VHH binders against EARP-interacting protein 1 (eipr-1). Designs and how they scored, part 6

Target 1, 362 residues: EARP-interacting protein 1 (eipr-1), of Caenorhabditis elegans (q9u1q0)
Amino acid sequence: MSECLMFGMDCEARCMTSMTADEENICFLVGTNNIKNDKNQVNKLFMDPEASRLMSKTFRHPAGEVRAIAAHPTKSTILATCTADFSSLGGTHSITIWNIEEDKRTLETVSRLPTEQVMSCLEWEPNSMKCAAMTPFRPEIQLLNMENGPEIVQNLKIPLENEEDEMFSATWSPHHDGNMLGVTGGRTAWCIDCRTDNEYLKIRDAHIHRTISMDFNPNLQHVIATCGDDGYVRIWDTRSTSSALTSLHPHAHWVWSVRFHPVHDQLLLTGGSDASVVLSCAQSVSSEQQIEFRDDEEEEEDDDLVEKLQDGQLERIDEHEDSVYACAWSSADPWTFASLSYDGRMIVSNVSRKHKYALMQL

## First folded at step 4 (VHH; framework vhh_etentamig_d1)

Design s5 (from e3 with G50R)
Fold by ESMFold2-Fast, scan of step 4:
Structure s5 (fold): chain B 362 residues (1-362), chain A 122 residues (1-122)
Amino acid sequence: as target 1 above (362 residues)
Amino acid sequence: EVQLLESGGGLVQPGGSLRLSCAASGFTVSSYGMSWVRQAPGKGPEWVSRIRGSGGSTYYADSVKGRFTISRDNSKNTLYLQMNSLRAEDTAVYYCAKGSYEDFLTGYFDYRGQGTLVTVSS
């Protein structure tokens, strides 16, 4: 079965990201939500390449709880966090750029932007070096200049169907040269063109009550995945949104995170409130296999191959003991991923050799 | 389908006790962090108590510490809040929620029930 390495933190944690700037070493950053405000940390978790062990370095986070975390796309010593400091009754909130101080095991402030609301999402656009920031409490996305900032350069308004609906996620399209965001809120997923403030593509009622996260297909510009409170992952063609291309049901409870594999778009990684991580196959809607398997007669003649390429669950990781809020693929190893549950347990896993082999053949 | 159903509220005299229940369906409560949050009429929500998924450690707001006890029963898939020495200020609708109060404030979890009303008055 898949190799799993585990690291446990002594507090709740919700946000995790891969260290995108390091393409040689498997490395992840995790921020904590410690009820003791002054005890919050960013943990750097990385693989020892010689020993195949998970190593950790803990850095003090001096600005309270870490609500969102983003690694700098090209500089492994820089990260940004959205923070909530509850040392006072009303709290203080900010978006902060940090230098990692290895010797002191702390984060040094480079620049800070105070915010009116807690920000729950922070996504760094890798090519333009701007960030998208979002609060659950306002239907808007703030675009920030991170070179001289953080500094707000644009506010994008989201037309919520119900003004009391909450915002859940924002993520950059890997297409469109940094000009398109995927956003979820209420029951809806949007694709927003950042150049046009008032025109949006939307998928209404993508999930029963909450469309919690989404991701873009890395190979197909018009394909997205959404996940929600109904336990489903749905894959959509943004050009025809009246019905999903396919629906997968990997979880028995809310799905908090959905991530396409960065190259092999038949693979989807999800984490749910059922304390599981599921690696799913969406073969029927993937870019690589659409041509070869359109003929039903050919598929029926090779039942063994069809079984290997079937939509649905490939692997399930049940080693978490709380809601899995975050999942991320490694930027250094295409077959490695990480998952984080709220109790502070992080698990690093590999796609099994069996599935790698099937993908290489197909 | 996932559902949380709060019950056990009602009218009680100051100094009295009530036990609230939160029955879960569609998932197992024993492994998850669970919270009780209350909201008095015309006021914002207030976090009351939390029990962690791992280890079962419990936490309480200062206003209820020593008076309230959070617990769960795995055989019944139910979360409880034992409330003792009740005060008029404890009058509120009580919600059980999967996750922390901060998750509630940031929209990352939702209480699935309508809550249960607790009224403390003579």
Scores: ipSAE 0.000, ipTM 0.310, lowest interface PAE 11.5, mean pLDDT 82

